# VHH binders against Malonyl-S-ACP:biotin-protein carboxyltransferase MADC (madC): the designs that were tried, part 13

Target 1, 317 residues: Malonyl-S-ACP:biotin-protein carboxyltransferase MADC (madC), of Malonomonas rubra (o06926)
Amino acid sequence: AKWTELQDKSFLEATARERAVGIVDEGTFTEFCGPFDKIYSPHLPLMGEAIEYDDGLVAGVGKIGKKPIFVISQEGRFIGGSIGEVSGAKMVKTIQLASDLYEEMVSEKPDLPEEMRPAVVISFETGGVRLHEANAGLLAHAEVMDQIQNCRGRVPIISLIGSRVGCFGGMGFVAAATDVIIMSQFGRLGLTGPEVIEQEMGKDEFDASDRALVYRTTGGKHKYIIGDCNYLAADSIRSFRETTTAVLQKPMEEIETFRRIGSMEKIKEQIELVKLSVSLKPKDSMDVWAHAGNENPESLINMTLDEFLAQAKRLKA
Short names: E, the ipSAE of ESMFold2; O, the ipSAE of OpenDDE; V2, 0.75 times the mean of E and O plus 0.25 times the DockQ between their complexes.

## First folded at step 1 (VHH)

Design s12 (framework vhh_surovatamig_d1)
Fold by ESMFold2-Fast, scan of step 1:
Structure s12 (fold): chain B 317 residues (1-317), chain A 125 residues (1-125)
Amino acid sequence: as target 1 above (317 residues)
Amino acid sequence: EVQLVESGGGLVQPGGSLRLSCAASGFTFSSYWMSWVRQAPGKGLEWVATIKQSGSEKDYVDSVKGRFTISRDNAKKSLYLQMNSLRAEDTAVYYCARDSYSLFEYLRSGSFDPRGQGTLVTVSS
């Protein structure tokens, strides 16, 4: 009953470990403990460096159905979820391990069923690079991007954004590079933190101290309307699990079309969003929602998820 | 709650046979690869055998190939290990484990989750 109770827990309020355990099938999550050299099969030993795993990032593997799921779950309670040397190395190694497993499985059985293909799920909760480890944190961001690139067309990578701290800074760019972004209304996503946005736009146009404004502009409903997230989930572990499961049942060819960056057309979409912000000068998400064709944008704020998805109009490419 | 209950262990002479059983509950048994894992006195866990959901594919550690046979009955939600030509080095607590991995099980940690209470097999003259 512990796992079934966990399913009803708020994703926003959950710990990193609770998110990891709950997103995969009951009893299947195995957390990576100590050095990766302790993780092996009788057929192929896995080599790794010794790493201490108490650096605010939970990593492991579990299953959804027959599919191995490599899980990375950031913990905002540990130095705001910031990326340092150890946490960065854990993230890099976890994605690399998923890619390595895919190569080994395909080498042994080239016609292995698609439903047994490995996948990566990343639950983001980070404000960016850890100050006292800035060089190592920046290097880790680059190495994570390299591993994501190695997975393209082979291992789908799904971003979950529903945590209290959200996903900002360089990790916002990392999330945009994954195949699919799933958010809740309460999740927050940005390539730049609220403080930097405030500084660039001026405080009279965007006030970072206005929590409601920050949630509206970086939140899931807004990101859905402007195309910065692919799917919305309710604020529960179950909803994120069910949405992730449904996405992973799609063909790889379809999953690849959801990426926000990785093609010239997607980059042009990002540029057009920046241009819209400059030309429209929106002071609130509702200004953008009206531009997208929503005639009563205020009504969207209080709609249930199902009502919102049925009625909301999105910006066109 | 996921539960695995092993049975069938005991004291047996070298060259003898035993059949271990595992009764599973609390999950969709037919959807998972299943394994037998053992722990000899004073040693770590050792993977012994694995079986695919359908029973069509099986794999064994080299030391038991030709002597042990893994099987399953999805209707009864049960996993079995037929052990023949037992040797002193087969002495261990045997655990039934639900696998999160494919046939190749490239990932193994120091722990299997979930696993049952185990059943002791002692091979002694």
Scores: ipSAE 0.000, ipTM 0.130, lowest interface PAE 14.9, mean pLDDT 75

Design s16 (framework vhh_surovatamig_d1)
Fold by ESMFold2-Fast, scan of step 1:
Structure s16 (fold): chain B 317 residues (1-317), chain A 125 residues (1-125)
Amino acid sequence: as target 1 above (317 residues)
Amino acid sequence: EVQLVESGGGLVQPGGSLRLSCAASGFTFSYYAMSWVRQAPGKGLEWVATIKYSGSETDYVDSVKGRFTISRDNAKKSLYLQMNSLRAEDTAVYYCAKTRIYTYGSLTWTEFDYRGQGTLVTVSS
């Protein structure tokens, strides 16, 4: 019954552990190196920041049906979800364990049904590298990317972006390298944080204090229209779980077509979107939404998810 | 055999106060910094406060600054946490932790070497 109640909880407001437990089948989540361990980063400054033994990252394995699901769930309540030495190592090891299990299973039984093969789900909630552990955090980003590449065509990796902190910086590139990105309209995804964009572009062109503008450019609706996310989910653990389950029922060859980067076709699409941005010189997502064929783009901002999905027109590149 | 035994937890109303105690044994208490860490329902362990081996320096997570006071009595091998103006968000199991503090240049970080069994604090009306 607790798990059933958890399904109705806002994904945005849930803890990393709640997201992990709720995304997989009831009672199946087994956490690796949980909060009962002494494991934490030796590089964290004592002043001003909370220190958690799990280093702000929940990792483990559960099931959806017969499929083993390796879960990584970042915790924005711990130093903004920033990646350090311990949390980075946990991410790398968790993805590697999924790949290792795949190899062992397929070696033992080459005709193993698709529904029994492992998958990875990553719930992102991070502003990027932890500055006081910058070298370790940067190394972790590179190692995670390497593990993702090793999984391509073998172990599907699904990104969930619906947390308060969102997914920015180097982890934005990591998410783009996964097979499928699922966002809520409240999720945020970008290569730079809103404050960095404001500093580079100037306040007259981009104001980070304007939450509506920030959400329109990094938010799920905008990312959906420009093709930076594949699916939109409602703001509940249930909706993310149901969307993830539906995706994982697809053949691997179909899942591979969803990647933002990692193929020549996807790279060409990305280049065309960059060209479009330069050509239109958009100051707001509304310019891009209008170009995609939405006659009244402002009306999309306050639509429910169902209304938006029924009416929104996406860029074709 | 390092042993840390927490006590003093209980049910308290919002705005109330509690004083937690930790009795240490199995190591030279006066040689080590000590910390309080907590675990709220459904959350990981969160560092709350640290006190230097001598008692000369203290540090706190921002959310408890001005409300909590960490102290120690090296003669009695005891650590304390005075908690004032308690909020529902302070509800957690509180653990006493043997701590090592490292400093290198401008960087300071801590290692929790051992943790006790904890004492439950519930802030509820």
Scores: ipSAE 0.000, ipTM 0.103, lowest interface PAE 20.3, mean pLDDT 75

Design s18 (framework vhh_surovatamig_d1)
Fold by ESMFold2-Fast, scan of step 1:
Structure s18 (fold): chain B 317 residues (1-317), chain A 125 residues (1-125)
Amino acid sequence: as target 1 above (317 residues)
Amino acid sequence: EVQLVESGGGLVQPGGSLRLSCAASGFTFSYYAMSWVRQAPGKGLEWVATIKYSGSETDYVDSVKGRFTISRDNAKKSLYLQMNSLRAEDTAVYYCARHITYYGGTWYTYYFDYRGQGTLVTVSS
């Protein structure tokens, strides 16, 4: 597909590779260890699973303006976007390369313009750990968190959540640890797992089997109102690219303030927000929206993005 | 507007030679390290060779060492790749690419911010 045509493609319906190519400037994306390199996890055939040579994760580098952008784009069509040995290593290495490039550039030119400094963009589409490779997947989540910590104050990391599979499980926590979260209304993000919340609150207070409540509370409009995402984008590659571009023009000091969680204490704040949503009538997210000050929360459901952003009231910090 | 325009590709027999050229415009060519990157039919991009902004240092992927030579002419804003002893495995679209470093600096394999539209090299008997 031509890059210009790709810009109008639904972000939700796009492939991981299309999201990666489209988020950066035309002709600038260079993929690391792509599918034609025939790199895959040797454990998957042993478990009776099909393989993909990119292991369900597209990684590479491109640019936005003069800024090098290290891109990680998860593919939900391959084992639900789950993270295994090969995909995990690719994700860790890509973030590490951005950090390494930053150090090298600054060591060569300490007054290097902000617009030339690296950034990381992660398009999430995963439930988390690949059970076929649980130990490697768990280690990868921990190593990704370590790389995110290494980037703090140096290399901004932006999460894009607009995929069909969404961002759940351990990767929900990873997304929350990044500097900025951009969602579409169709994106799904679980910053705390329903099972974890059920354990702390008890079944009578939060029924993890109520998937309708979970899905209503994981959507982009809801996450925007409760402060779990920083920006909403329309469902197109162009809208995600334009929003990402605008964010990356902000000073690093400002970008740092958007981070939602970075510790266990911050995760507990997220649990309290879920407790609030459950303590209200749990039939939909509208009760939370009313609590945030929206007089007619039902009207927000069908609003265009522009209408929603003009009228929606958010929960206070 | 940054532009990189490759030329010199074509059909060549195994063991033959080709010289690729890249004309750069829209930026200060002499400030940037430059690379050649290739993409075989149906495969991902593979880095081939890099040359420092000054022309003083070069690096190559192992499979082309001793066969390919990268060079540049900063006055003409041009990048070149001399390809000798060509093999069927060298069949690819070859792209001229600009490294993301602005004021010179260290080698970064695979880190490019612009590339051209490419020129096809087919090595076939």
Scores: ipSAE 0.000, ipTM 0.113, lowest interface PAE 22.6, mean pLDDT 76

Design s2 (framework vhh_surovatamig_d1)
Fold by ESMFold2-Fast, scan of step 1:
Formats: C-alpha cells, structure tokens, sequence
Structure s2 (fold): chain B 317 residues (1-317), chain A 126 residues (1-126)
C-alpha cells in the first residue's frame, strides 16, 4: 500500500499487519516468522492446523527515527483476537527480545542516548483466551506480565487501544501494567467483554449491541476522563503513530509516571476511582461526566477529538 | 560504519539461476559468520543460509537445501548466494546479514547505527 494511504486509514478498520507496518517509520517493519516461531512453540507440530491461526498475531521490529521498536499487533478478525499457545509465546518472546537487545546495547555503550534504545508497542485486539487452549493462554498472560516487569525502567512499553474488538479480560490487566495507554474514542478497554456484561446484568441494564452505551462505559473518552488512558488519538494510523512518536521522545523517568500499576500514587488513584464509583453508583460514563461538572454530558459523545480534549482538560484542571 | 551492500537480484524464469553478492566494509569480515535472510511479499523474515567465518561450515533452511549454495571470499570481503532451480516461492527481497543467528541479525537490523543493506529483489515469474 502507498504510505500516505496507509497513514490515513482508520485504525479501527485496519488489519493487525497494517497497524504494525504503519506505526513505525516507512519501510522499516520486519515481521518475525518461520524458524523463530517454531523455536518458542514445542507443541505446535502436534497441533497442525494451529499454524493457520498464528496469522492472528503479528510480531516484528521496526524503527522510529533511530529507536528500535518491537511491535506486537493482535488481530480480532480471527477467533475474536483470543490468546492461545502460539500467539502467547510470540508476545512473550517479542518483549524478551527487546529487553535482551537493551542489555546488549547498554553493555556496549552505557551512555547510549535514549533515542537509540529499544521500546515495545502493543496494539491490543482481544476478548480473552481461546477456550480449547485456556491453560496455555492463562500462563501466557502471567509470562507477559513477568516480561513487562523486567522491562520497567529499561524499555518503555506503550499500549495502543483503538481496534474493533478492544482490550478485555486478562489483557486489560496487561495493558494497565504497561507504561502508557493511547486510545481512540472508538477503542474499548475493560476487565470483562460487553457480551459477558450483558449475560451477567441482563440486556435491559447492558445491551452489548448498543454501541453508544458500550463506548460510554469502555470507550476512550470515558477512560481518559477517569485517568485509565493517558492519551487520545484520532481514528487513523497516522494519529496513533504521531502520538506514539511524541511519547517516545520523553525521558524514561517521565514515561514511568504515566503507568497505572506499579507505584503507590497510581494505587491511591485507583482506590479513589473505586470510591467514586461506589459513592456515585453511576450506570455509565455520562453520570461521572455530569458529576465532574459537565452540564450536557450527552454532547461529549458527538464532539470532535479537539473539542472533547478542551472540555476534558477544563474538567481535570 | 558497518556497511553491507547487496546486488545481483532481478527477474528470472522458474527453473533459472541467479547469483547474489554482498560487499562488506567497516569491520573485520573474516572474523564473522555471515547469513542470507529473505522476506517474501506478505510474509515475515526467513533465515535462508549461514556460513562460518572460515567458510568451512554451511547451514540452510530445508526448502533451499540442494538448490542454494552460500559462499564467501574473505580476501574480497564478499558474501555470495548461488540460487539454482528457482521456484515462484523463492520470490523475495534478500538481505545480507552479519551473524549466524536470528538474534545477531536482529542486532544488525535494529542497532543504534544504520548499517543494514537495502536488500536485493528476486522475482521468479513466467
């Protein structure tokens, strides 16, 4: 595809591969496959047809300027983006490779500039684990968390949430453990998928087919207001790339302050958000926005990104 | 300062042959194992062949064994890949890389100084 056309493509509607190629500098993305995958998946030969589902997760490396970027891009078009043995192993190994490269680079040049040190970018699109591989999927979540912990203070990890399926279940916790979360207003983030919420609460309370309700409760605007995402991007590969680039230009010490999990200050903020939820008993983000001082919260849904950010900044100030 | 410059790619008919070359500079060529890796359209990076620093040992991916031959000339600081009995599935951009493992190749690709080659395109088509 032409680079400009790729950059202008909707992030929501893009494929995992398009997101991966487009997030780094033109022509720099190299995808990992073949012998690499087989080294990390000892059971893959016993699961013949699982190789075809390996297409559901794209992993590779590219550059932004001089900075090597290890990219993980999940694909929701296949089995709702569910995490299995092979896809889980690819995520773990990709993050581990970034950490290993960091160690090698800094060992050779301890004063290596930040702009030349590796980073990880994860584009999320998953509703949970694959049922027939649930044990392997759950173990992969734990191993990914271990790799994220190993990267803290060394390799920044940025989450991109703007895909059709969103980021739910165990991967919601994984995203919260990364250093920075960038969402579009169409991105969805939560611990439980909308369909499961509907099953638990009943369709009268939460209709998973009501897109407006789903975006109000799990969407980027709500997550930005309550501090569960750090940046909002427009729904284009370009906007996500430019936001990611700007974030990566910040010092590591500053990037670490954006993390939702891993500091006492962030734990205190989470406790206060829980208290707010209990005291207000809101049904969706509209109630929270109204309490925060917005006299017409319904109008926020249809605002442009720029209009919304101006309003949200006023509410946070 | 490390530089690798590939050449010799082009359009060839199925069953034909091509010889790829790589000119190395900026390091002691004879101290390093060297590899060829390729990326087919719509596919990921695939390791193709490796040759030991001395030229005494070679290794190949199964799909090219018996058809491709990797060689080197340490005096000329050059790496070669002789490709015979070419198939449509061999269509790819071919890269010269320093090292004998994927991790060595990734270090070369993602290093702080850009010393990667541009690659050379091989198209096998009737």
Amino acid sequence: as target 1 above (317 residues)
Amino acid sequence: EVQLVESGGGLVQPGGSLRLSCAASGFTFSYYAMSWVRQAPGKGLEWVATIKYSGSETDYVDSVKGRFTISRDNAKKSLYLQMNSLRAEDTAVYYCARGDSLSDFLRWLTGPFDYRGQGTLVTVSS
Scores: ipSAE 0.000, ipTM 0.291, lowest interface PAE 12.6, mean pLDDT 73

Design s23 (framework vhh_surovatamig_d1)
Fold by ESMFold2-Fast, scan of step 1:
Structure s23 (fold): chain B 317 residues (1-317), chain A 123 residues (1-123)
Amino acid sequence: as target 1 above (317 residues)
Amino acid sequence: EVQLVESGGGLVQPGGSLRLSCAASGFTFSSYWMSWVRQAPGKGLEWVATIKQSGSEKDYVDSVKGRFTISRDNAKKSLYLQMNSLRAEDTAVYYCARDRYYDSSGYYPFDYRGQGTLVTVSS
């Protein structure tokens, strides 16, 4: 694909590779290929699953300006983007590589400008752990969290959530632990999938088949208003790229303040949201939007991104 | 900017020997594992051998064990493949490839490789 056509492509409809190639500067993305003998999870053939060379996760490195960007892009078309042994190991090692590069670069030049220091970008598209590899998938989630902790104050980690499958389960927690979350209004984020919410609350309280209700409660506009995502991007590779670029130009100390989970203050905010849900008993995101000070919350649903950002009121930080 | 340039290929009779060389530039050679991969006419890429940054650890595909030796010279930023007891099935274009950064297990290599050097084993 030509670069301009790629940039204008819907982020939601893009492949994992298209998202990875398009988020960094033109021509700079180099994918980490598996060994030239095929790599795959040994559990996939045992389950009768088709084997896949990249195990549903594109990883590589590129640049934005002079900054090395380590990219992890999950592919929902491969077993729903689920995390297994091979894909989990790729994710862990990619973050570890960014941290190692940072250490080497700063060791060689302690005064290295921030614009030349590495960063990590993760495009999420997963329902969580791959069931037929549950133990390996769970271990991978824990190891990814450990690598994220190791990067704090050193290598910024940016989450992109705009894919069709969204970001659920253990990977929702991983995204919350990164420094910055960028969502489109079509992105979905939660620690619990819509089906599990329906099971716990019952269909009368939350109907998972109601797409409008699901998008209102897990979608980017709601997450923005309650403070669960930091930035909203339009549904294009260009918009995600431009937003990511702008964020990465900020000093590391400022980027760290955006974390949803990572400080006592953020934990207190989460507790306050739980208290609000108990007292307000909201049945729809619009009830929360009204509480945040939005006079006509229904009008927010169909606003363009620019209109929404200009008018939407957020819950107090 | 990253460049890998192979040399040393040619025509050789079965049972003969060749030494392939790869000159690397544009990156910190000593920080990367390095690999040799090959592609026979009409077939896909096949990994041949890998060497650790320090040169202490080496791995080979079963078909070349005991016949091929991978080595490196970090001061000269060069990678080598000594090929002995060559067989017709070794006929392929051989590529120098940059592998994993540092000592990482389970990590996939970068897709940086040179233009290749042709090795033909024929009478």
Scores: ipSAE 0.000, ipTM 0.107, lowest interface PAE 21.0, mean pLDDT 76

Design s25 (framework vhh_surovatamig_d1; at its last look DockQ between E and O 0.01; V2 from the best seeds 0.00; counts 0 for: pae E 18.4 > 2, grease 25 > 24.2, placed apart)
Fold by ESMFold2-Fast, scan of step 1:
Structure s25 (fold): chain B 317 residues (1-317), chain A 124 residues (1-124)
Amino acid sequence: as target 1 above (317 residues)
Amino acid sequence: EVQLVESGGGLVQPGGSLRLSCAASGFTFSSYWMSWVRQAPGKGLEWVATIKQSGSEKDYVDSVKGRFTISRDNAKKSLYLQMNSLRAEDTAVYYCARGGYDILTGYYRAFDIRGQGTLVTVSS
């Protein structure tokens, strides 16, 4: 499909490669390692898993205007988007390359124009650590976190959460460490997938098959109200691209203020949210929305993005 | 007040066995998945094993499959890890961890580590 038609495609339903190609300017995406490069995890054959040449992660570089954009796009269709040795190494190397480019550019032109500053965009779609590569996957999470820290104040990192599987497991912590989180209402963010939550709490408290409950508790509207995502995008590649572009036009100093863990103030806000959880003991996300000052929380569930943004009251706004 | 107290560690020779215990208090133990997590000297935390609330489902990291067995006794509010055929690379501080879902934050609180852990040293 043409790039223009791709812009109107559901971000939720798109493939990892479609999200990567569509987020950057037409014709600019160059994939570092693709299926035709025969790159796959050495552990998968030993565990009886099918061999996939991209290990469920698309990585490359493109442009938005003059700005180089290093893209990491996870693919939930491959082992639920779980992170293993090869996919983890690809994430680490891609972020490192963005940092390296920044250093090279400022060494040649110390007064680097903002419009030319490299950036990283990560489209998350992962159910968690790949259990049959658990130690390699956990090490990769730590190494990704190290690279993100190395980029602070230098290379902005934007998280996109709107894919089918969502962002779960250790990658939830990785997303929180990035500068900006953009979600759609259909995006999901948490530490563990819905089926484990259902099993842990039982169907009486949480039914993973209940789409509405899942999206209310892990979805973008809830995350926006409690301050766990910075921006909401509509469910289209265009909306994610436009929101990302608008964010990246901001000065680095401003982008840094959006980080969830960028300061002691942000840490204190997280502690207060945990305290509220203990005192409020909410049964449903709508109880939290009411506490935030929304007079008719149920009406927010089916609102269009524009109507929601106009009316919704946030806990920490 | 949530408390998790690990015990049962010690010095053991390669090929030996140890049984770790975790005593839980301050929460409804039977309502939570429980896990064992370890930290080898100079390394980060590594997940080892997980058990469902009822004990019906268990998962292990590949390096311990067939050697370690996780179990629980909900009446005694206790979690166990039976470790057989121990290897030098199993040397670590072992922690028991609680998991749960927080509706307010939308996050699953996995590896909620509360105790000091118990040291397992495998050497000749």
Scores: ipSAE 0.015, ipTM 0.417, lowest interface PAE 7.3, mean pLDDT 78
Fold by OpenDDE, look of step 2:
Structure s25 (fold): chain B 317 residues (1-317), chain A 124 residues (1-124)
Amino acid sequence: as target 1 above (317 residues)
Amino acid sequence: EVQLVESGGGLVQPGGSLRLSCAASGFTFSSYWMSWVRQAPGKGLEWVATIKQSGSEKDYVDSVKGRFTISRDNAKKSLYLQMNSLRAEDTAVYYCARGGYDILTGYYRAFDIRGQGTLVTVSS
């Protein structure tokens, strides 16, 4: 599809590559280790599993204006977007390239204009580590997080979560470690999948088949209210791109304030949230929404994005 | 600009029929699940029906099953709701909405964009 057509496409329904190409300016995206390079899992063939020549992850570089954008986009259609050795390595190296470019640019021009500062954008669609490559995938997660930390204060990293699989497992940690998280209301972010929660806690406590409950627990609206998500976008590549662009126009110092971790203040906020949970004993996320000041929490569920953003109250630390 | 514009509402007697239309613009219509939702006076927004991109899958709220039919024309970027055997309780503003499918099971209905609505009044 043409880039212009991609802009009007559902972010939820788009492929990883469509997300990657569409998030940057038209004609600027260059893919790293694309399908034609045939760099795929060395483990999957041994196990008799199907492979993808890009190992289910799109990585590359483009631009938004004058800003180099290193893009990572996970493909949920390939083994649920789970990460292995190759896909993990692609993530690590892509982030590292952004860091390296920043250093190079600053060395040449110490007063680098903010508009030229490299950035990383990650479209998450994953359940975490693929079982077929559990150890390699685990290490890949750790390395990615190292790279994220290395980029702190230098290269902003933006998470995009609006795809079908959502962002779960170890990649939940990875997303949480980034500077800014942008979700759609259809996006989901969490550590443990709903099925696993049900298995551990019982169906009476958490019914994974109740999809409305699942979205109230991990969905974009909920995450926005509780502060785990910074921005909500509409379900389109355009909306995600526009939101990303707007965020990246901010100075790095301001972008860092959107982090969920990395300061004592953030730790204190989390502690307070835990205390609140203990005191409130919420039966449903709607209880939390009510506590945040939303008088009719149920009404939030079916609101449009604009309606929601106009009136939804966020938890105050 | 993304737009959904509903039409076809009006006053109808119980047992009557109406056909609602929704014209979509500003997005790739064929890429989205589409839905109808309604809001009765004094009540909250209620999901009515959802249709898959291809039209191959449809779902309805129980109260309208057998009476309402959702359909779409992707070439015309249009969504339709055929309402038969209308009842007083069907009185509401009907909205065309983008989205509405559950990613895994089809039970959760969420919408990111909604039109201005068209009023359907069922009264003797």
Scores: ipSAE 0.069, ipTM 0.597, lowest interface PAE 2.8, mean pLDDT 91
Fold by ESMFold2, look of step 2:
Structure s25 (fold): chain B 317 residues (1-317), chain A 124 residues (1-124)
Amino acid sequence: as target 1 above (317 residues)
Amino acid sequence: EVQLVESGGGLVQPGGSLRLSCAASGFTFSSYWMSWVRQAPGKGLEWVATIKQSGSEKDYVDSVKGRFTISRDNAKKSLYLQMNSLRAEDTAVYYCARGGYDILTGYYRAFDIRGQGTLVTVSS
């Protein structure tokens, strides 16, 4: 009954552990313990003493149906949810374990049923890289990106964004690289498609800074309309769990089609959406929503989730 | 030049109370999140509580919720931990830690510990 009470809990207000336990089936979550909690960091002696830190990241494994679900859940109550060397190592290892399990399973059973395919779920709540571990934190972002690339076509990776701190800094790029992004209306995502394209392509190809004000809207409704997230969920663990479960019932080939970056064709589609948005010369998000075909865009602001999903039209290239 | 000086530890019986203090100097105290962390004998550091710059938001590890209260006085540059209903498992050296994003230096720090700590022993 405690797990069932979690299902109605606000995703915005839930702890990292509550989110991790609540996303998977009742009684199935096993958290990683041991060396991740006590990893020595060589950067910390510059603060005067060698100290092991708890990075405030919950990592573990559970199940949805027969599917093993590797969960990474960031704790925003813990110093604003920053990433550092220990948190980065936990993320990298957790994703690597999921891909290793997948390879082991298909080696044993080449026609692995979709319902048994492992998946990764990342519940983001971070303001970015921990500055006292800045170089190690940036390397951890690159290593996480490498593991995401290694999973493509094999292990679906689902991003959940609805927690209090949001998903900012380099973790915005990490989220963009995953297969599917699920947000609540209250979720915030700081790095968008235009900023990702600028980082990938350089300013000569596209200068997103000239229209950056329009694209810096971080909220879930805007991100859904412009295609930076794939699904909206209500602000409850139940809604995120149900949406995640529905996505994971899809064949991997279909899940791959939701990705926003990671192929030349997806990059071209994103560039066309950005060019369209910039050519509008919009003064706020409402102009972008109107161009997407929403004749009364202000009415979308106060809609319930169900009303919004039934009415809202998304931007198309 | 950054200094954090802990005080207020001692020997108490189970169920007793103590108030820890941390005197800060050499930095703009009001610009930082402040935390208490503790180290039990033979164990690693454990986060206990954190308080935001204004004192408006406070977080605690589950094992101390309802028993410990973190507070700060920005005018006195002081951090406090009121510990009630003390248990044997609260026995540790308690450290004051500076944390959060420092916009003046551009560093984000998890726990910046500068003091010797203050020993709390809960025993009969």
Scores: ipSAE 0.000, ipTM 0.130, lowest interface PAE 18.4, mean pLDDT 75
ESMFold2 (binder alone), look of step 2: mean pLDDT 87; pTM 0.880

